VH-VL binders against o81304. Designs and how they scored, part 7

Target 1, 187 residues: o81304
Amino acid sequence: CSIFANPAQRAKRKLLELISEEDRGLRTQKDPKKRDEIVNAIESMTVIGRSSITTDDSLSATWRLLWTTEKEQLFIIEKAGLFGTTAGDVLQVIDVNKRILNNVITFPPDGVFFVRSDIDIASPQRVNFRFNSAVLRGKNWELPLPPFGKGWFENVYMDGEIRVAKDIRGDYLIVDRAPYNWTESFV

## First folded at step 1 (VH-VL)

Design t2 (framework fv_miptenalimab)
Fold by ESMFold2-Fast, scan of step 1:
Structure t2 (fold): chain C 187 residues (1-187), chain A 122 residues (1-122), chain B 107 residues (1-107)
Amino acid sequence: as target 1 above (187 residues)
Amino acid sequence: QVTLVESGGGVVQPGRSLRLSCAFSGFSLSTSGVGVGWIRQAPGKGLEWVAHIYWDDDKRYNPALKSRFTISRDNSKNTLYLQMNSLRAEDTAVYFCARDSLWFGELYFDYWGQGTTVTVSS
Amino acid sequence: DIQMTQSPSFLSASVGDRVSITCKASQDISNYLAWYQQKPGKAPKLLIYAASSLQSGVPDRFSGSGSGTDFTLTISSLQPEDFATYYCQQSYSTPYTFGQGTKLEIK
């Protein structure tokens, strides 16, 4: 925070500082008090973002994971070591006009876990999604996985730097805008 | 075979606390993706979800009950707990524990215990 | 919170009948709906999940249909053991909410 920061900037700075050393959420899974602190900071962002439109064209971006409570995603990140690798960037690639949201977990140098989904804008802050396909890909192989489920998430706060969301399962997601655009050809 | 068995119910005065237990077998809360929760049913009424807890100790609550009820587990004993504080007459119900199958956003209760009765009397 | 309303609250039928009970959500829940059967003094039993998927071990006379806000549980040929109270439950968002129940009684 600085003397010239508005309330939104102060709340955002506090949230980003709280999550900065949490290993995308893996450390937070073992620390309920830290989780409560982060959730309280998210509530502050939710208040600041109330009545804002977070599902417009500015939602279209390559979003990079900073922190989450989502168990499935964290499990995949944690277990990357069993396959002799570590998780690289964890991305959510959204294109509102094409109505797509692709979840990407990279496993350098050659691995990718890739989930394709369709989205539907339900309200100024709510996005519905449906998983269409999932694939685990290595250098010269791929393993398609059956499509799973539908859900929604609400972008409770979004600006030119970050997005804060809560989903159908009560999980939280904090992402920033990646300095690059990811596509299936980005290898 | 999956089984869940509730205990700890009884008669308590308003404003008091009570802790319910659920002993389970045939699965482990240490198994990734598994959760266990509490659902209650007042006499002659329908079902109300109370809370659930997952293998990684993450907890979800009915917002109407979150301030008074706490869910916890002891994996060494394969036991789930519900700590109920500041009990009210409207908390009178049969309390069931049930396994919560979370499958990519699809949540349902596939195995249930027989229930334990809590009566809050004035 | 999402409100689940069942209709009818009470239904009388005879063995061999085809019966249907309905469940209405106060907002779109896609296909995130389960159906449970409860007999007096017993815990509920899961019958259907994801609106139309039959739980393992449940007789195939039970079926679920619907999406969005309107859902139906159908029993194609009612058996004596099917007289019970039936509940729908949305799994779209927390808190998970149940319908008020439909009591199925012998005519």
Scores: ipSAE 0.006, ipTM 0.519, lowest interface PAE 10.1, mean pLDDT 85

Design t3 (framework fv_miptenalimab)
Fold by ESMFold2-Fast, scan of step 1:
Structure t3 (fold): chain C 187 residues (1-187), chain A 122 residues (1-122), chain B 107 residues (1-107)
Amino acid sequence: as target 1 above (187 residues)
Amino acid sequence: QVTLVESGGGVVQPGRSLRLSCAFSGFSLSTSGVGVGWIRQAPGKGLEWVAHIYWDDDKRYNPALKSRFTISRDNSKNTLYLQMNSLRAEDTAVYFCARSGYDILTGYFDYWGQGTTVTVSS
Amino acid sequence: DIQMTQSPSFLSASVGDRVSITCKASQDISNYLAWYQQKPGKAPKLLIYAASSLQSGVPDRFSGSGSGTDFTLTISSLQPEDFATYYCQQSYSTPYTFGQGTKLEIK
């Protein structure tokens, strides 16, 4: 479990309030002033989380997307409507002991985009990842996609409720612990 | 068909250097997720992993050997190398090269060469 | 480093027997475990990867089970060609480490 103090709770509350109506980041893409406010709040969280360990076993969870600046992920969420669906939960499923990180975008009722990655813990806050496989699944069909890509992210803050990360491309990710555990059986 | 063939073994005196080669065919180190490495086996003993190199030039070493051994490759020749320096009697072993066809964090060796023998003796 | 310990180190059995070899990791390695067969004078051959996945071309009398720290290789009905030395290997982290080996000999 991550360490936090009373000042951390205030900074965390401010961050969560700032992102609460941003449609996971889609609205923020059109509002540079709002993006700057959120980034400044993230930098405050980074200061609070400095020198903390955010790559221990408490990182193992089904993480649910609250907000991101990652263009590719937001593009997929936005364009789901063109195919007659809406993106559901966007998840990052991490198991430190199994050394896996799976990125999941759900498309209710039956669809999922699923990217498997292997991870390596590089430091108390840094995780290296490498894409292993990707698949788009529907009710009774599956389309495998070629794996490619690698990078790192740093969990600049993590506690029992949220995790805040910054990646190799300078993108940000804010997630909370989902009220359920994701498994491939949900597909 | 995947094949790996080691060469360069022989008898050397302690303190000397030796370079092993492994010629491979049927796959490319440019393929994402592919790696190749060296595993050795002393006479009558078990297997000891030496070093590994992956498609993105990521190199991993047995910490006990890292200061004396260097792994490298030449993709244009489909050849893997192991440079062994400051050889000791305990380096006497059969040296196998082997492929890993899995992700960078998995080192399962699915294809092996026949091995080349290195004897370090005065 | 992760230590791999096999049991037994030596196993005597007859053709047709069901035999099991165990492998214990000094820490949780999830399912990052492989099993190899080695015959005298030859290179090892991959039998099982990811603890329980059978390598293509390997007879289905071979099976692997386990996760975490305890793993088992089972041969359901031993054949003459199965007398060999067997090794487990963890691929969870470098340095990759092997068990000490189990020599399977004719009773």
Scores: ipSAE 0.006, ipTM 0.470, lowest interface PAE 13.7, mean pLDDT 84

Design t4 (framework fv_miptenalimab)
Fold by ESMFold2-Fast, scan of step 1:
Structure t4 (fold): chain C 187 residues (1-187), chain A 120 residues (1-120), chain B 107 residues (1-107)
Amino acid sequence: as target 1 above (187 residues)
Amino acid sequence: QVTLVESGGGVVQPGRSLRLSCAFSGFSLSTSGVGVGWIRQAPGKGLEWVAHIYWDDDKRYNPALKSRFTISRDNSKNTLYLQMNSLRAEDTAVYFCARSEYYFGAFDIWGQGTTVTVSS
Amino acid sequence: DIQMTQSPSFLSASVGDRVSITCKASQDISNYLAWYQQKPGKAPKLLIYAASSLQSGVPDRFSGSGSGTDFTLTISSLQPEDFATYYCQQSYSTPYTFGQGTKLEIK
């Protein structure tokens, strides 16, 4: 027992420092050395979280994207400017009891792209998902898009501040708990 | 029609280098989600993945080969390359070029292969 | 690395038979599994991707099933052109790895 032995806190701090200036992953796409450093930090978090339960009720939250290697999301974020907008918060809204996970990309002030998914808890760390619908919405219009795909992700580490996940295709996701809840208008 | 055609194979001595080419048509490696790569097959043996490159220049290697092999592309020529250095007898194989989709990682269209023989 | 093991390595069958080939992954790969057919002197041909999705142009007598670690390729009614070597492949993580192959021969 040493008061200076806190590998979890040190690993978490290092990970957050490494991703802080990476523009959600866009800068990392051009820097393989930085990607390797971040992946090594994620591996440290994976070891720390190895026996933890990350699929309980505390997984229910509005999660905000901090960093990812997922090319599809990064492409949408990067190309928003070509259409006269800028991507705002990128969110993953999870409700374990309702068995839903919605991926949300905001385009302030009025735009949103979101994909609805069903989830099933497969293990203490693994979540299976299936896309059900996708929608691109503006202020007074809505365009439904065909959803595709199913897969799984593993929350390799989760606490009261952040969640670190790896998915079926080997992509990584680092999110924090947003200071607000994402909800659709009831009016 | 999508086609991939490999070239550059031949007989080479151990320790030498060789560069393989794959000329493709009917698709663009600039298309989001598209990748191309190399799979090899030693005589009478199974398939071994060598390396892959995706539309955004993301390169992935078999760790056993990464130190000796380099994948690259020339989008203006629709051509994929595999630079093989410090060749060994165990590198003797037919080398296939194949197209893959990023998410599922399946190889949907293959070339006919080019033979590399490493012998003294 | 993820090891892929096929069973059996050799299979003898007759035209019209229902045949199944099994593939086992050394760890959970979810549905990230493809099946290929290879004839002597030719390149492999993709049959199935994502464990159970039939590739365009492939006859519907071919089907795939399974998830996690255990997968099966089934040919419901064997045709003469189906005698070949079959490979499974995982793409869950790099390096992508193939099974050792199953040679399907005429009985």
Scores: ipSAE 0.000, ipTM 0.479, lowest interface PAE 15.2, mean pLDDT 85

Design t5 (framework fv_miptenalimab)
Fold by ESMFold2-Fast, scan of step 1:
Structure t5 (fold): chain C 187 residues (1-187), chain A 121 residues (1-121), chain B 107 residues (1-107)
Amino acid sequence: as target 1 above (187 residues)
Amino acid sequence: QVTLVESGGGVVQPGRSLRLSCAFSGFSLSTSGVGVGWIRQAPGKGLEWVAHIYWDDDKRYNPALKSRFTISRDNSKNTLYLQMNSLRAEDTAVYFCAREDFYGLDYFDYWGQGTTVTVSS
Amino acid sequence: DIQMTQSPSFLSASVGDRVSITCKASQDISNYLAWYQQKPGKAPKLLIYAASSLQSGVPDRFSGSGSGTDFTLTISSLQPEDFATYYCQQSYSTPYTFGQGTKLEIK
């Protein structure tokens, strides 16, 4: 069974409008005032989502990145051009029953950067994660990378359309439910 | 080359305070995935983690020490600090400064040579 | 806190020997384990990270294996410079904890 939050629609629309032209966060890195406005809108979503359960089965989905403050992820997206490509969809593929969270950055037509993580549900809003493996794949090649990283994130707001999270590093993540399921799950 | 050099150690009386410094070069504390921390070793004993600070100012402490010790940094000076208060004989140790790789699963890849703190009356 | 126990605490060996040191975690730490070498009067030196990854500049006679709770550091052919104290360290959760150390001495 899924439970969806029913938030104040105006607050949600304001957040989505603020991030709509921010190039997933790349433009926001150069605009502290805009970052503060977005963070204030996230705090409003946090209040709306307070005490809700955001780690139930409805968390299982292919989530598509809309905006983030994560410097490392943004660096990879920004530098994709140096390798003759551009970043496509950036995804988190979560399966609560399998206890996995996979981070996916696509590089059309044939590239993908894939990080596998194990997850553990710590509370109604907190998920613990640890990276298990990472791989960079092209059309006819694969380069495994050392596994790295661990932490937690809290889904401060989640409904049938979007999820808003804050992580152990104080970074923010705004995602929506992708119109497709990630089928190349590289477990 | 990456180097870390500790200073500020010495002989202090119980109950006093002492501040250790670690000057580093060859990397920036603003670099994503970089942390720096303190590990201590009492005479003839093993290693004990004290505290660390990451590029984003996230700080973690050994729970046994967090009420008395504070970690801080000055990125403009490439310097890490450990403020030690209410010192006890049990704090006598060599204090090492080390760089930490968060994305490599928090191992310490470069270490200073250590500074000695002796708490004695 | 996660307790790290090394065995043996003391090991006597000869140059050319294959030696193994084990490290046991009190709970599952996945692959969040590093191995360090410390010589008297010196700072520790990283040998292995992520349980099995060899640090740049470390001789390939050193190897690490294991996951979960049981880990092993192996030296395939012991050299004179390898006589030192070895420590394992978990970084799965804070506080980070080290094993008690294994002192490797000449036979």
Scores: ipSAE 0.005, ipTM 0.479, lowest interface PAE 13.9, mean pLDDT 85

Design t6 (framework fv_miptenalimab)
Fold by ESMFold2-Fast, scan of step 1:
Structure t6 (fold): chain C 187 residues (1-187), chain A 120 residues (1-120), chain B 107 residues (1-107)
Amino acid sequence: as target 1 above (187 residues)
Amino acid sequence: QVTLVESGGGVVQPGRSLRLSCAFSGFSLSTSGVGVGWIRQAPGKGLEWVAHIYWDDDKRYNPALKSRFTISRDNSKNTLYLQMNSLRAEDTAVYFCARSYEFGDYFDYWGQGTTVTVSS
Amino acid sequence: DIQMTQSPSFLSASVGDRVSITCKASQDISNYLAWYQQKPGKAPKLLIYAASSLQSGVPDRFSGSGSGTDFTLTISSLQPEDFATYYCQQYNSYPLTFGQGTKLEIK
């Protein structure tokens, strides 16, 4: 009951509450009604973020996955258990000045799936990307994987806490700023 | 330091073929995301994109030139090639090679150009 | 093909002037636009990419603006070395296309 909350804070709290128990999106895949509710909340954030600049230096951060509809990423997270591990951190590490975006999935204690991408700022809200390399790495082994092409995403809302994006495939991504900086393991 | 140097230009008769080379240093076309292309400029006129090749061997052509021109590379020599067939008077131009990136097909470093003159 | 039209084709100006060159795309290209400077007998030099991003090493008197179909290159205080021909280029779709050029000459 905050009488001083502005509409943006209210919409943001609703979105974060809707996704809080969705296991990064895995539970949402089995619940179309819940997916529709979350998408509607994202559309509210899109309206609030309209005309804002979301591709400036503040985009440079270690972003931690809260929720996504991206089937490939969710499949990797879900199937980690088959190999005796669980997905730990799921991160996007973005550096606008260096024009890089790296996707990281950790598999404690020693595993990591790492995808390198280059980015180009297309508009105040749109980022173009290309996958350069991908590798699955364990303690004493490494398996390089072929890169998967290029695309774009639009950061429809961004503030000091979260970022909400839509991509070329129509998938959604909700991330927050991690309370730590990720050091690049693959120099 | 990135450098690109074109060679192979000259005076050639209509209907003949010519192969241009571009030797580059300071980067590798084996590097993910990197591309190299050919841009030409007729005397006193503007710039026209010819063809492009990327690190993964993806090739793109100006549709007006695709039937007569072929782009290729030799990564071991850091060299780019443009094979030009059935040359016409309107192919007379300075041919530049330049580096780009595949998500941003703008050209950040250029060679000095090599001149091709198609005349009898 | 996306046609790029520059205006004016010829511009006469004095050192210290603020000059602007425009570029119009026949279709929406978002911000996928670059600007180049070319001096006689030399290769083009990249000035600006993504419509407004200044290339490393380019003086900050150069700036780019615009999105969609209408774009502008501005030189805030013209220097002697700035007299050259300027080209815009779209990279939203293949084939890559350039404007016809704007020649900037001393008044």
Scores: ipSAE 0.000, ipTM 0.452, lowest interface PAE 17.7, mean pLDDT 85

Design t7 (framework fv_miptenalimab)
Fold by ESMFold2-Fast, scan of step 1:
Parts: C-alpha cells; structure tokens; sequence
Structure t7 (fold): chain C 187 residues (1-187), chain A 119 residues (1-119), chain B 107 residues (1-107)
C-alpha cells in the first residue's frame, strides 16, 4: 500500500511500471498521453533527486536502456527489426575515472554499433560529452565512422538500481545497472 | 570562479581593422564540451551572435560576418580573439565574449568592449 | 536563418504582478531555447536554458515553458530588480539567433 512505502520508493516503482512494456520508448513516441504520464513521473524523480550527487564514482557502470524519447536512437532500434535483425542490448558504459562514455547497440548474433565519447564532470548532476569515434562491427568486418557531436546530460536521479537523465535536446533517458560489465575488443 | 574580460575596443575609421581580446579565468578552452564566442549589441538594439570556437577548434560564424571576421584562441594565455577586417559603420556595437558550456546557452559573460566605426 | 520574434516588445507592469513574455521561432527548434535578462549598461545574464531549465542561482519565480515554435518566460511575482530587457535565443541551428527583446518597465 502506497501510504506505508517511502515516497521515493513509490515514485520509482510507479515510473518503472509506466515504462514497462513501452519497447524502450518506441510505443510511447506514438502516444502523447502516455509520454506525459511518464514525464510527470520523471519530474517526481527529479524533485526527489534534487541536490543529490549523481556524477560520483557510482556513475561508473554498464547502464542498460529501459526507456528513452531520443528519436535518433529509437530509429536505429526500430530499423534493426526492419532489416532482418533485432537490437539486443542498448548500453551506455561509463567510467568516470577514465573519463569515458561509450554507447553500444548490439545486433545479435554478431553485430555491434559502438560510439566512443569523452566526458567531463561539470557539476554534481551534469556531464559534458564529446563523441570521438563510431564503429559498426560485424563478425569479421569493421566500418569506422567519423567522430561527431557534443552535448551534455543531467542525471536528475540515480541510485543503486536506476539512473534518470535529461539531455541537451530535452530528451529523457531511463537506464538500469546491467548485471554484467561490458567488455569490448576494439583497440 | 569564472570571469571573462574583453579589451581592444575603440574608435576606428571605416575600412580599417581591429582585434578584440577576451581574457578568461576559472576554466580552460581545452576542457571537453566548452566553447567561447562573441556576441555584439549595437547602441539601443538587440543581441547579435558573431562567432564562436569550441575546445576541439570547431569554429562557427554568423554568415553575414564570416568574410570579414576571424575567431581564434591562444590556450596558453587563456585568451580569445576576434579579428575584424573591413569595418563598417554598422559594426558599431558593444562586443561581449561569453562562455558556452555543453550547449546550455551562454552562462558567463564579460562586461563588453565598445567598438565605434566612424569617419 | 531562424527568426525569433518576441511579444510584446514593450511591457509595463507593477511589483507583484505575474508577467509572461512569448517567443516564436520561424521553424521548429525543439527545446533549444534560452532566456536572458539584461539591465542597462550590463551584460546579459542567463535565466533559462533548454526552454524550461532554471539556471543555477536564478530565483524560482522565473520559469520557462514551450517547445517547437512557441515559448513563454513567466515571472510569477515581479520584484523591483526584475525590470530589465529580456531576450530569447535559439541554439538549434547556426547561425544562433536572438529575439528582438522585450523591455519590461515599471508602471
């Protein structure tokens, strides 16, 4: 019963339930009413997380995508199905000490889209980033792509299970801590 | 804390050149995500973006000014420059330098330096 | 170039009033919009970025809203120090462009 739960735990539970079954955001982008409900739940998390430090060493993790409004990322996920494959894990691998943030989209069994970024911690909740390189990899081939883009995101809430962020484009990102560490073979 | 201080303004005749400087402290242009730029304001008028430069040396210009103005930096001196050539009366303005951190708008501004182009 | 148009260009109000200033972009800029306050003889000060995010150190009586082409800056209860000129600015595409400004004067 919600009256006996910590308000932060209730808000988090509600957010996770709302994004459940949203296919990482693909269903939500066609449903403004559902989007508004999720955004309102994110705003509750933002209030709960205000004044907290979300850019410390606990940010270092392999983060797994649960839900986003970012159109470019969703387009890539959607198109994978259209071309006879499916997006597996969508990951954000952050190492604060090394000052890196790598975006990973897997295409089982052998494909991966990998974007390398540098990060700089700007405040207790803000991370600046710059894309350095992108690689599309198959079983025995790699296509390196030119580096592109830069921006920032704010981790408005973070705990031992999830992270909620808003970026420079006004897009939202909800991720959880993967039960494994991502290891890549790119050199 | 972050400070930016412009200098190099003055009265100059049409067709001449002038170089403005912006000395900054409290951050480095080598820091990933940071940019610095120039915004000008003619007497009694609004704000007009001139140019800016990012940590990775990416330079962007107002297309109306690109042929006459050049932005540059000296990271060892923490200084930003604006080289203005072929000056015209309509270039008369207060020139501000400002920091653009991670594309969140211009969060710190200098006090401005006045350029008057008059015959 | 993206043209930014503010309304009104001039506004007269009293301390304690709720005031709204609008900004319209000539094309979709998503939420890449900032609001600045400028007092006579001074540099502009960032108030709001990403259309609705309050800059650190700015009083919470300031708020921003909108997306796409229509944006609003609201001051919930005017204070004497709020009489100034306000500018919107888009940063969706180059060149960066500002609105013409709204001068807020004491009534």
Amino acid sequence: as target 1 above (187 residues)
Amino acid sequence: QVTLVESGGGVVQPGRSLRLSCAFSGFSLSTSGVGVGWIRQAPGKGLEWVAHIYWDDDKRYNPALKSRFTISRDNSKNTLYLQMNSLRAEDTAVYFCARDWGYEGFDYWGQGTTVTVSS
Amino acid sequence: DIQMTQSPSFLSASVGDRVSITCKASQDISNYLAWYQQKPGKAPKLLIYAASSLQSGVPDRFSGSGSGTDFTLTISSLQPEDFATYYCQQYNSYPLTFGQGTKLEIK
Scores: ipSAE 0.000, ipTM 0.449, lowest interface PAE 18.1, mean pLDDT 85

Design t8 (framework fv_miptenalimab)
Fold by ESMFold2-Fast, scan of step 1:
Structure t8 (fold): chain C 187 residues (1-187), chain A 120 residues (1-120), chain B 107 residues (1-107)
Amino acid sequence: as target 1 above (187 residues)
Amino acid sequence: QVTLVESGGGVVQPGRSLRLSCAFSGFSLSTSGVGVGWIRQAPGKGLEWVAHIYWDDDKRYNPALKSRFTISRDNSKNTLYLQMNSLRAEDTAVYFCARELYGDYYFDYWGQGTTVTVSS
Amino acid sequence: DIQMTQSPSFLSASVGDRVSITCKASQDISNYLAWYQQKPGKAPKLLIYAASSLQSGVPDRFSGSGSGTDFTLTISSLQPEDFATYYCQQYNSYPLTFGQGTKLEIK
């Protein structure tokens, strides 16, 4: 039980409990006090993950969004009704050996917003990325969007269950390992 | 504090070359995530992005200017350069250098500008 | 290239007035928009980034709103030092592009 867990397990449990009812970050945007509590918990995880290697092969996975402060991603999730749906899983699909990172927002049953990126491993915790293409896709239609931007993120903590990252803009991302692998044909 | 100071402007004849300099202090281009760029403004007109360079030597150009302009830096002098070749009357402008961050391509600190006049 | 169009191009107002300037992108730029203030003979100054985030040191009478293609810069109560030219800039796609500017003049 968490009361007898080691300090790292307790810190992780606290972080996951803080974000559990935050609607992936949408509720947190309206609550600066709650944001501060979550950021403090992330800082604790950062200390625990200090000097660890978070850019090795174990980074290759289909990662599922639990919580973020990224305004662009949250805006798309909130405005899913404009596509006649509600946002499903929000994924980050990473393959270190292929040097790719694809951002995916699903709009069940047939919609997806898909951004393809190249990655370069810069350090034990830092990943550089560059957007290649973006597409908004429905069942029988596809709208390509111009790719723009590049940046970096640092995986400040990663284990067999979750990953915590901070990016060049100072935004945070908390994800877990999805129980499935996503492919471009999967909705 | 962060400062940027442009120099090298002047009156030049069409077809000639000119090199602008931007000396900066309060930050370093060796700092990860930092970039600097050039923005110009023709008399009585709006702003036009020219080029930028980042800490990792990534360079981007306005496609309209790429063949004639080259951006470079000297980290030992904390100086940014813009080499302008085959100058035309429409290149007449105040040239500003400004700092930006990689992934966030807006400009937070600006120099005062240096004036380039290409006489016809 | 993404075209940025500001309206109005010229605006006359009095101290204490509420003023709004709009910026329209020719295609979706999400919230990748910045606003600058430029006084005659001076360099531009960053006011707002990410469409709505106020730059440190900028008075809170300035605010930005909008997303996608339509954006607004609002000054809630004009001060004498606010008479200047204002520019929007998109940073969603290369090349980076600016609006044509809105000149705010005293009535």
Scores: ipSAE 0.005, ipTM 0.462, lowest interface PAE 13.5, mean pLDDT 86

Design t9 (framework fv_miptenalimab)
Fold by ESMFold2-Fast, scan of step 1:
Structure t9 (fold): chain C 187 residues (1-187), chain A 121 residues (1-121), chain B 107 residues (1-107)
Amino acid sequence: as target 1 above (187 residues)
Amino acid sequence: QVTLVESGGGVVQPGRSLRLSCAFSGFSLSTSGVGVGWIRQAPGKGLEWVAHIYWDDDKRYNPALKSRFTISRDNSKNTLYLQMNSLRAEDTAVYFCARDHYLGYDAFDIWGQGTTVTVSS
Amino acid sequence: DIQMTQSPSFLSASVGDRVSITCKASQDISNYLAWYQQKPGKAPKLLIYAASSLQSGVPDRFSGSGSGTDFTLTISSLQPEDFATYYCQQYNSYPLTFGQGTKLEIK
């Protein structure tokens, strides 16, 4: 049996199956053939999403990481165990009208890493960003960290379930819509 | 190099059955996202999609043919099959085996040479 | 089923001509359309997928355009090897369906 009536949904299903056991990208770092397969599937999503508007109000959401090639995020996720914790949800919280994008990594039970950014919509698919602040927060303590950098990313495909992006550094990001809305007061 | 080679065609009488095979190399049907299928072409006519099978064993059929035709695969032999029952004169055609586009679209980027099925009395 | 109608069914042209073949879907198929070239006695060859994406190894004189219901295949400067039958195919919905074909002949 299949739940898909539209054959083009197979490209999306292929992408989601390819990343399902990749541990958010950690396993893919050691497997160039798998990375190439996933990148080909992302190129399929790029073609499907070509000329679509992916920077409208529907971009405003709490996005949850499914897979990435971004070395910095993967390093943090991998090394969490060295400090007696594991990474929980890895989130990208976007509000287009407020022009903000916050990157969030949770470390249960009480830890969180926040990177706050401003965004500007540059085109129907491109978002420019600039890091404003970063903080590592635990129970009753905070350690401010120097943020670095600015850049852009392009949402090459977005629907009611997932978003696929490429960034200025050539990295990829695949996210889905989280079952909750993240706020600073939640943390 | 990716190749698909059809076999099993021939001349058969109406009402009989025939099984076509498609031997392929250079890829595996168990690979995520891979699909293969059958497309036929009657003499002097256009292309008609018959059936398709995917890596997850999802099977899709032309509704006009679903009651008489069955698609199957043997991953250990890298072979695709089409079982055709209750053959009719209008099933006379060249039957092509084809693979889905590498990005997962149901467009066909690699085709076999075709095998001819003639249903005559 | 989604019906695919090609126009014209027959086209006569000379080497160097710009030719266009149109394909109309009976329902919105977004960009889920492919174009094929078929020469006598041969299997079809994929030229274009996703309405406008050129298949690897296909000459850049071939291009596709359109979305929704109306699509066009264009050959910017016809070469002798381009005389063939061309088919469009939708893959938005099952069953997969092809146009009736456009036969391109030299004259």
Scores: ipSAE 0.000, ipTM 0.496, lowest interface PAE 15.4, mean pLDDT 85

